# Designs tried in a protein design chat: VH-VL binders against q0aze0. Part 319

Target 1, 268 residues: q0aze0
Amino acid sequence: MKIILVNNRFKENTEKKAQEIAGQLSALNVEVIIDNGLDEPYAGTVDFIMVLGGDGTMLRAARRYGQRAIPVLGVNMGTVGFLSNIEINELAEYLPLILREEYSLEARMMLEVAVFQQQSLLTRVFCLNELLLRSNSPRMLSFALEISGQKLEPYRGDGLIVSTTTGSTAYSLSAGGPIADPQLDAFIVTPVASHIINKRPLVVSPEREISLHLLEEREAIIGIDGQIKMDFGAENRVLIKRAPHPLLMVNLKAKPFFTSIDRSLQRQ

## First folded at step 14 (VH-VL)

Design BB113 (framework fv_ragifilimab)
Fold by ESMFold2-Fast, scan of step 14:
Structure BB113 (fold): chain C 268 residues (1-268), chain A 122 residues (1-122), chain B 113 residues (1-113)
Amino acid sequence: as target 1 above (268 residues)
Amino acid sequence: QVQLVQSGAEVKKPGASVKVSCKGSGYTFTGYYMYWVRQAPGQGLEWIGVINPDSGGTYYNQKFKDRATMTVDKSISTAYMELSRLRSDDTAVYYCARGHEYETYLDYFDLWGQGTLVTVSS
Amino acid sequence: DIVMTQSPDSLAVSLGERATINCKSSQSVLYDYDNKNYLTWYQQKPGQPPKLLIYWASYRESGVPDRFSGSGSGTDFTLTISSLQAEDVAVYHCQQYYSTPLTFGQGTKLEIK
């Protein structure tokens, strides 16, 4: 068995813990590759990916490895989050189940985002939560949204979020989007501070293609999963599709989604 | 072993074109953005543009868009930057540089070529 | 365009003394969603390409001595060399990567006093 151990390069204790876990796994005849974010993603075949950290580390792991159809387990290192399944102090208890492949998998859809500079494909990335389009200045954006070639009336406001159902509890929620069962596949299209009174969040088939471009010369930003930043100007367009493969998330213990989100919202 | 090696110094007359090459080795060439930056004698650094070696997609600084062309040849892990209609104030050391992030062109540069001096004089 | 301004243009510091170089951006380079400053520092010795020193405003590149540190947030950034060594004589450049065009400061020349 070969496992990738993903950790955060900026956390010394996370590096030490990754080395400790790698030693334990090697003693059990498991080959371990450590991905601390400094090098390019490991290109070889692997059987399992263990992510040591919070939601941010999981989002990065999903972008790096999510399209390879490999089981991915989130192990929380003390940061509150929604994408981990077990805590680090529970790992020893669950490790025998991991090695015997005694777990279930939950498929989570991902987005494929293609950013064009005029006609030139500049960037192609995958993401688990969302694409955020927002103004990089105090001025509102005016932009066009097309869904499978259908041109909607222009949007005017601070921006737009195109989210997976997994991302429904991230930035889309903050902008007034619905909470979606992450077991459903759908795009959630949520306006950010729209100045057109009847613009509402849309729930759209994941088989559709979504495109965005600016209607006026403005400075705007595209954000991916809150971590990847790109410019978006009048010469740019973005195309969003369902990614070819879902992220396969490992489920070792039950986490009731609805009661968890209900508790979180009560505290906000 | 990870390195960027550029072509040698060039002397050109005003109005000519120059094409600088940058060969990557020791890493997956198509996995990183490639940037072009120049530095005139005694002056600061100036960004020319970025290319995605995998797609061939480009983003130019507007100052250079009319004259600069960036291309890649994936088969030999080489990027090129051609600057046309040269002026004497294009005299500079031209650098290629590798971005660190795989997923965005808004980046810092963790690996630089040795530089190519381009002199434009009559 | 985001304009990067360094100060001073040149600085002479004795061996073992602290050197401080400042960099100001015309707009904030702090991205509020990831809480990162899109600011980097390079060291450039005569006849050589720039070398990465500090990234994300305060993270030191592997192999860079502990005497180098970066600080600041938003529009005001500082590179500090706590105890100057002879090999530190160089031009230092700050760069923003918050938006295109990618822009650099004019450079600060550091010399031994």
Scores: ipSAE 0.801, ipTM 0.897, lowest interface PAE 1.0, mean pLDDT 91
Fold by OpenDDE, second read of step 15:
Structure BB113 (fold): chain C 268 residues (1-268), chain A 122 residues (1-122), chain B 113 residues (1-113)
Amino acid sequence: as target 1 above (268 residues)
Amino acid sequence: QVQLVQSGAEVKKPGASVKVSCKGSGYTFTGYYMYWVRQAPGQGLEWIGVINPDSGGTYYNQKFKDRATMTVDKSISTAYMELSRLRSDDTAVYYCARGHEYETYLDYFDLWGQGTLVTVSS
Amino acid sequence: DIVMTQSPDSLAVSLGERATINCKSSQSVLYDYDNKNYLTWYQQKPGQPPKLLIYWASYRESGVPDRFSGSGSGTDFTLTISSLQAEDVAVYHCQQYYSTPLTFGQGTKLEIK
């Protein structure tokens, strides 16, 4: 068995823990690759991915490895989040199950995001949470939203979020989007401070394609999972589709999503 | 015969402009994107930009966006690349190249012009 | 921008021997959706424009001898000439077309030893 340990190089505690766990796994005759984000993603074949840290680390791991159809386990290290399944202090207990591949998988839809300059591809990425388009100034944007060839009325506002159901509890939620069951495959299109009062979020079939472009000569920014930023101008367009592969999240123990959400909302 | 034929060598002074032509023959000119690539002496290849000969749409390498202008005359199946505010480091062989397919600006090149040497010297 | 780095910068190989040129991209040029590598190789002889040899990393252009082959995936690619011929003396270039701007390697000069 070969396992990738994904951690954050900027989080010293996760780096140390990764080394410790790597030693333990090696002692059990498991080959281990540590990915702390410093180097390019490991190109070789692996059987399992273990993410040490919080949601941010999971998002990065998903972008790096999600398209490879490898089981991914989130191991929380004292942070609050929605993407971890077990705590670091539980790892020893569940390690035998991992090694015997006795776990269930939950498929989470990812986005395929393609950014173009005219017909030239600037970048292509897969992401777990969302694509954000927002103004790079205090001024509102005017942009066109097209869904499967259907052109909606022009949007005016600070921006727009296209999110997975997994991402519904992230930036989309802060912008007033609905909370979605992560077991549901769908796009959530959430306006950010729309000039049109009562502009409602859209729940869109994963079979559809979503495109965005600006209707004015203004600079904007696109953000992916809150970690990637790119300039976005009048000559750019973004195409969003369902990724061809979902992220395969490992379920070692039951995690009550709705109960957790309810608790989190009460604290805010 | 399918070919691209470019204009002759140019000698320019710094600050001047140069316009290179590229005539396509033996194929449907408006059916393929036209790319411009240059090569400084002893150096690698550098992409300048691309134009859609049918629509006139262009996309430039950011490095050349303010100095390069690509145009086409469909009536004579000719593409043009003009580079302004020339400097010594613009000395290079300039190539026009045809994309393999008329689909995207992402492509490899199956047909090349013979190249045009542009020398910039005081 | 995707940076393309070739190695070596120059290579001398005896006639009939194998020549190997490497090309590395700063990021993967493999698209998982279609499982294609957006990588091409060109041959450029003195005083001539580049000539297309290989596209999609491993497909030979029509008319290209079978002694030329392309291999690799992701970020590491190789052009191989199984048995070097005199007419193979040239500069070889790799190019990615996965994203804009389109970028080339610095070129590898292949000579006869």
Scores: ipSAE 0.005, ipTM 0.506, lowest interface PAE 9.7, mean pLDDT 91

Design BB114 (framework fv_ragifilimab)
Fold by OpenDDE, second read of step 15:
Structure BB114 (fold): chain C 268 residues (1-268), chain A 122 residues (1-122), chain B 113 residues (1-113)
Amino acid sequence: as target 1 above (268 residues)
Amino acid sequence: QVQLVQSGAEVKKPGASVKVSCKGSGYTFTGYYMHWVRQAPGQGLEWIGVINPDSGGTTYNQKFKDRATMTVDKSISTAYMELSRLRSDDTAVYYCARGHEYETYLDYFDLWGQGTLVTVSS
Amino acid sequence: DIVMTQSPDSLAVSLGERATINCKSSQSVLYDYDNKNYLTWYQQKPGQPPKLLIYWASYRESGVPDRFSGSGSGTDFTLTISSLQAEDVAVYHCQQYYSTPLTFGQGTKLEIK
């Protein structure tokens, strides 16, 4: 068995833990690759991905490895989030199950985000949570939204979020988007501070395509999962599709999503 | 060994064009954005633009948009930067530089070519 | 465009002494979502390309000695060499990668006094 341990190089505690776990796994004749994000993704074949940290680390891991159809386990290290399945102190207990491949998988839809400069593809990214279009100034944006070729009325506001159902509990939620069952495949299109007060979020079929472009010469940014930042101007357009492959999240421990959400909301 | 190797020094007359090459090795060439930066003698660094080596997508500094053309030949892991209508103030060392992150062109540069001196003189 | 201004233009410091270089951006290069400063420092020796020194304002590149440190946030940043060594003689450049066009400071020449 070959395992990638994904951690955050900026979190020393995760680095230390990764080294410790790597040693333990090696003692069990498991080959281990540590990915702290410093280098390019490991190109070799692997059987399992273990993410040490919080939601941010999981998002990065998803972008790096999600297209490879490898089981991904989130191991929480004392943070609050929705993407981890077990706690670091539980790892020893569940390690035998991991090694025996006695776990279930949950497929999570990802986004395929393509950003164009004129007619040229500038970048293509697969992401687990969301794409954000946001003004880079105190001024509102004017932008066009198209869904499967259907042109909606121009949007005016601070921006727009296109999220997966997984991402519904992330920035989309803060912007007033609906909470979605992570077992459902769908796009969630959430306006950010729309000029139209009653502008509602849209729940869109994963079979559809979403296109965005600015209607004015203004400075904007594209954000992906809150970690990738790009400039976005009048010469750019973004196309969003369902990624061809879902992220395969490992489910070792039952995690009651709706109960967790309810608890989280009560704390706010 | 991870490295960028650039073409040799060029001497051009005003109005001419120059094309500088940059060959990447030791890493996945198409996986990282390739940037071009120049440095006039005794001056600071100036960003020219960036290209996605996989898709060929580019974005330029507005200052160079009408004169600079970036291209790639993926088959030989080589990036090219052509600058036309050369002027004396285009005299500089031109660098190719790799972005550290593969996900965005808004990045710092962790790998540099050795530089190509382009001299424009009548 | 974001204008990067370094200070001073040149600096002479005795061996073993502290060297401080400042870099100021015309607008904030702090991204409010990831709370990171999109600021990097390079070291450039004569006849060589720039070498990555500090990224995200305060993180040292692998292989960079501990005497180098980056600090600051928003618009004001500082590169510090705690104890100047002979091999530290170079031009130092700050760069923002918050937005295009990517821009650099004018550079600071560091010499031994």
Scores: ipSAE 0.640, ipTM 0.876, lowest interface PAE 1.2, mean pLDDT 94
Fold by ESMFold2-Fast, scan of step 14:
Structure BB114 (fold): chain C 268 residues (1-268), chain A 122 residues (1-122), chain B 113 residues (1-113)
Amino acid sequence: as target 1 above (268 residues)
Amino acid sequence: QVQLVQSGAEVKKPGASVKVSCKGSGYTFTGYYMHWVRQAPGQGLEWIGVINPDSGGTTYNQKFKDRATMTVDKSISTAYMELSRLRSDDTAVYYCARGHEYETYLDYFDLWGQGTLVTVSS
Amino acid sequence: DIVMTQSPDSLAVSLGERATINCKSSQSVLYDYDNKNYLTWYQQKPGQPPKLLIYWASYRESGVPDRFSGSGSGTDFTLTISSLQAEDVAVYHCQQYYSTPLTFGQGTKLEIK
């Protein structure tokens, strides 16, 4: 068995803990590859991915490895998040189940984002939460949204979010988007500070293709999962569709979505 | 050994073109953005542009857009930067540099070529 | 374009003393979505390409001695060498990668007094 252990070397004690866990796994005849985010993604075949950290570390792991159809387990190292399944102090208890493949998998849709410069493909990325189009200056954007060949009336405002259902509780929620059951496959399209009052969030079939481009020359940014940034100008176009493979999240214990989000919102 | 190796020094007359090569080895060439930067003698660094080696997609500094052309040959893990209609003030060391991130070109450079001196004189 | 301005243009510091180099951007390079400063520092010795020292304003590249540190946020950034050694004689460059075109400061030449 070969496992990738994903951690963030810049978080407190995570590199030391990753080394300790790698030693424990090696003692059980498991080959461990450590990915701390500084090197290229491991290109070889692996059987399992264990993510040590918070939601941010899971988002990075999903972008790097999510399209390989490999089970991914989130192990929480501190602050409670939505993408972890077990706590670090529970790992020893669940490790025998992991090694015997005695767990269930939950599929979470991902986005495929393609950014073009003129006619050429400048970048292609996958993400678990969302793409954000946002103004990079005090001036509002004027932009076109097209859904599967259907051109909507122009948007004016600070930007737009195209989110997965998993991402419905992330940046889309902050912009006024709905909370969605992550078991559903859908795009959630949420305007950011729209100048046109009646522009509402849209819930769109994941079979649709979404296209965005600027109608006026402005400085704008594309953001991915709160971690990746790209320029977006009038010469750019972005195409968003459902990624070929969902992220396969490991469930070792029940983590009820609705009671978790309800408790989180009560803290406001 | 992870490295970028550039072609040798060039001497050109004003109005000519120059094409500098940059060969990557020891890493997945198509996984990283390749940037081009120049430095005139005794001056600071100036960004020319970036290419995605996998797709061939490019974005340029507007200052160079009408004269610079970036290309790649994936079969030999080599990137090229051609600069046309050379002027004396194009005399500089030209560097290729690898971005650190797989997913964006807005980046810092963790690996640099050794540089190619291009001299433009009568 | 984001203009990067370094100060001073040159400085001389005695061995074992602290060297401080400043870099100012014409607009903020702090991205509020990820809360990161898109700012890096390079060291360049004569006849050599630049070498990465600091990225994300304060993270030290692997292999770089801990006497080098980066600080600052938004528009004002500092590179500090806590105890200057002879091998630190070089030109230091800051760079922003917040937006294209990527831009560099003019460079600061560091010499031993």
Scores: ipSAE 0.820, ipTM 0.906, lowest interface PAE 0.9, mean pLDDT 91

Design BB115 (framework fv_ragifilimab)
Fold by ESMFold2-Fast, scan of step 14:
Structure BB115 (fold): chain C 268 residues (1-268), chain A 122 residues (1-122), chain B 113 residues (1-113)
Amino acid sequence: as target 1 above (268 residues)
Amino acid sequence: QVQLVQSGAEVKKPGASVKVSCKGSGYTFTGYYMHWVRQAPGQGLEWIGWINPDSGGTTYNQKFKDRATMTVDKSISTAYMELSRLRSDDTAVYYCARGHEYETYLDYFDLWGQGTLVTVSS
Amino acid sequence: DIVMTQSPDSLAVSLGERATINCKSSQSVLYDYDNKNYLTWYQQKPGQPPKLLIYWASYRESGVPDRFSGSGSGTDFTLTISSLQAEDVAVYHCQQYYSTPLTFGQGTKLEIK
């Protein structure tokens, strides 16, 4: 068995825990690859991915490995998040189940984001939460939104979010989007500070293709999961589709999504 | 042994073109954006542009857009930067540089080629 | 374009003393979505390509000595060498990667007094 341990290079405690866990797994005849973000993703075949950290570390792991259809377990290292399944102090209890492959998998949809200039593909990335289009200046954007060939009336405002259901509790929530059950597959399209009062969040089929482009010369930014930043100008077009593979999240322990989000919203 | 190895020094006359190569080894060539940066003698660094080795997509600094062409040959993990209509003020060391983060171009560079001196003189 | 300006152009500091190099961007390179400053520092010795020292304004690259530190946010950034050593003689460059075109400062030449 071969396992990738993903950790955050900027947290020394996480580095030490990764080494400790790698030692424990090696003692059980498990080959371990440590990915602390400094190198490229491990290219070889692996059986399991263990993410040590918070939601940010899971988002990075999903982008690096989410399209490989390999089980991914989030192990929380202190700060409570939505994407972890067990706590670090529970790992020893669950390790025998992991090694015997005695767990269930929850599929989480991902986005495929492709940015073009004219007809040329510039970049293609995958993400678990969302794409954010927004202005890089105090001036609002005017932009076109097309959903599966249907052209909507132009948008005016600070930007737009295209989110997965998993991302419904991230930036989309802050912009007024709905909370979605992450077990549902859907795109959530949430306007950011729209000038037009009747622009509401849209919930659309994940089989839809969403296209965005600017209607006038402005400096805009595309943000992916709060981790990747891309320039976006009037010569650019972005196409958003469902990614070919969902992230396969490991469930070893029941985690109540609705009570967790309800508690989070009551915090002051 | 992750490294970028560039082609050797070149001497060109004004009006000519130069094509510099940059071979990557020890990493997945198509997974990182490749940037080109130049440095004139005694001057600072100047960004030319980036290429996505996977798609062939490019973005150029507007100053170089009409003269620079970036390409890649995936089969030999090599990137190229061609600069046409050379002027004497194009004399510089030309570097290829790899972004630090996998799959992003708004980035800093932890891996640099050794540099290629291009001298343009009449 | 974001213009990067370094100060001073050259600096002479005695061994063991503190060296301070400043970098100013013409507009903020702080991205509020991820709360990061898209600024990096490189060291360049004669005949060599630049070497990464500091990224995201304050994170030290692996293998870089503790005497090097980066600070600042938004438009004003500082590279500090707490106790100058002979091997630190070099030109230091700041760079923004907030937007294309990526831009560098003019460089600061550091030498021993």
Scores: ipSAE 0.776, ipTM 0.883, lowest interface PAE 1.1, mean pLDDT 90
Fold by OpenDDE, second read of step 15:
Structure BB115 (fold): chain C 268 residues (1-268), chain A 122 residues (1-122), chain B 113 residues (1-113)
Amino acid sequence: as target 1 above (268 residues)
Amino acid sequence: QVQLVQSGAEVKKPGASVKVSCKGSGYTFTGYYMHWVRQAPGQGLEWIGWINPDSGGTTYNQKFKDRATMTVDKSISTAYMELSRLRSDDTAVYYCARGHEYETYLDYFDLWGQGTLVTVSS
Amino acid sequence: DIVMTQSPDSLAVSLGERATINCKSSQSVLYDYDNKNYLTWYQQKPGQPPKLLIYWASYRESGVPDRFSGSGSGTDFTLTISSLQAEDVAVYHCQQYYSTPLTFGQGTKLEIK
């Protein structure tokens, strides 16, 4: 068995833990690759990905390895989040199950985000949570939203979020989007401070395509999973589709999503 | 042995064009944006533009939009930057530089070519 | 365009003493979405390309001595060399990658006093 340990290079505690776990796994005749984000994604074949840290680390891991259809386990290291399945202190208990491949998988839809300059592709990214379009100034944006060829009325506001159901509990939630069942595949289109007060979020079929472009000469920003930033101008277009492959998240123990959400909301 | 190797020094007359090459090795060439930066003698660094080696997509500094052309040959992991209608003030060392992250062109540069001196003189 | 301004243009510091170079951006390079400062520092020696020192304003590149440190947020940033060594003589550049066009400071020449 070959396992990638993904940690956060900016969090020293995760680096140390990765080394420790690597040693333990090696002692069990498991080949281990450590990915702390400094180097290129590991190009070789692997059987399992273990993410050490919080949601941010999981998002990065999803972008780096999600297309490879490898089981991904989130191991929480004392942070608050929604993407980890077990705690670091539980790893020893569940390690035998991992090695015997006795776990269930939950497929989580990812986004395929393509950014264009006229007809030229600038970049393509797969992401687990969301794409954000927002103004790069205190001024509002005017932009066009098209869903499967249907042109909606021009949007005017600070921006727009296109999120997966996984991402519904991230920035989309802060912007007033609905909480979605992570077992459901769908786009969530959430306006950010719309000029139209009653502009409602849209829940869109994963079979549809979403396109965005600005209707004015204004500087904007696109953000992906809160970790990638890009410029977005009048000559740019963004096309959003369902990624061809979902992220395969490992479920070692039951985690009651709705109960957790309810508790989280009561604290806020 | 991750490195960028650029073509040799060039001497051009005003009005001519120059094409500088940059060959990447030791890493996945198409996985990182390639940037071009120049430095006039005794001056600071000036960004020219970036190219996505995989898609061929480009963005230029407005200052160079009409004169600079960036291209890539993926088969030999080589990026090219051509500057036309050369002027004396184009005299500079031209660098190719790799963006650190795969996912964005808004990046810092962790790998640089050795530089190519382009001298424009009558 | 974001204008990067370094200060001073040149600096002479005695061996073993602290060197401080400042970089100011015309607008904030702090991105509130990821809470990162899109600011990097390079070291450039004569006849060589720039070498990456600091990224995200305060993180040292691998292999960079711990006497180098970056600090600041928003529009004001500082590169500090806690104890100047002979091999630290170079031109230092700050760069923002918050938005295009990517822009650099004018550079600061650091010499031994």
Scores: ipSAE 0.334, ipTM 0.768, lowest interface PAE 1.9, mean pLDDT 92

Design BB116 (framework fv_ragifilimab)
Fold by ESMFold2-Fast, scan of step 14:
Structure BB116 (fold): chain C 268 residues (1-268), chain A 122 residues (1-122), chain B 113 residues (1-113)
Amino acid sequence: as target 1 above (268 residues)
Amino acid sequence: QVQLVQSGAEVKKPGASVKVSCKGSGYTFTGYYMYWVRQAPGQGLEWIGVINPDSGGTTYNQKFKDRATMTVDKSISTAYMELSRLRSDDTAVYYCARGHEYETYLDYFDLWGQGTLVTVSS
Amino acid sequence: DIVMTQSPDSLAVSLGERATINCKSSQSVLYDYDNKNYLAWYQQKPGQPPKLLIYWASYRESGVPDRFSGSGSGTDFTLTISSLQAEDVAVYHCQQYYSTPLTFGQGTKLEIK
């Protein structure tokens, strides 16, 4: 058995814990590869991915490995999040179940984001939560939104979010988007809060293709899962589709989604 | 292990073109953006552009857009930067540099080539 | 374009003393979505390419001595060398990677006094 341990390179205790866990797994004849963000993703085959950290570390793991159809377990390192299944102090209890493959999997849709400079593909990225297009100045954006060949009236505002259902509780929620059951596959198109334009979020089929481009020269940026940032100008366009494979998230412990989100919304 | 090796120094006349190569080794060449930066003698660093070695997609500094061309040959893990219509004030050390984070467009540079001195004089 | 301005242009500091170099950006390089400052610091010795010291304004690159530290946020940034060593004589450059074109400060030459 071969396991990747994904951790946050900027948390000293997390790196130490990853090395400790790697030692424990090696003692059980498990081959361990540590991905702490300093090197490229491991290119070989693996049986399991264990993510040590919060939701941000899980988003990075999903971007790097989510398209490989490998079970991914989120292990929380002290901060409450939506993408972890067990706590670090519970890992010893659940480790035998992991090694015996006694767990269920939840499929979570991902986005495929392609950014073009004119006709040339600049980048292709997969993401678990969302793509955010927003103004980088006090000036509103004027942009074209097209959904599966249907050209909508030009959008004017501070920006737009195209989210997965998993991302419905991330930035889309902060922008006024709906809470979606992550077991559903759908795109959620949420306007970024604006004092000028009040538009409703759209929930559309995951078979749709969504394209965006600017109608005027403006300073704009594309943000992907809050971790990748790119300039976006009038020569750019972005195409968003459902990714070929969902992220396969490991369930060792029941975490009722609706009561968890309800508790989080009642806090602060 | 991980390194960028550039082609050797060039002496060119005004109006000529120069093509500098940068060979990557010890990492997945297509997984990191490649940047080109120059430094005139005694001056600061000036960014020329960036290329995605996987797609060939480019973004140029507008100052160089009309004269610079960045390309890659994935089969030999080599990036190229060609600068045309050279002037004496193009005399500089030209560097290729690799972004630090895998598949990241806006990045800082942890790996640099040794530099290629291009001298433009009659 | 984001203009990066360093101060001072040159600085002489005695061995073992603190050296401080400042960098100002013409607009904020703090991205509020990820709460990161898109700013790096490089050390450059004569005849060599720049060497990365600091990224994300305050994170130290692996292998860089802990006497080097970065601080600041938004538009005002500082590189500090807490106890200057002879090997630290170099030109130091700040860089923003918040947006293209990527831009650098003019450089600060650090000398032993």
Scores: ipSAE 0.749, ipTM 0.880, lowest interface PAE 1.3, mean pLDDT 90

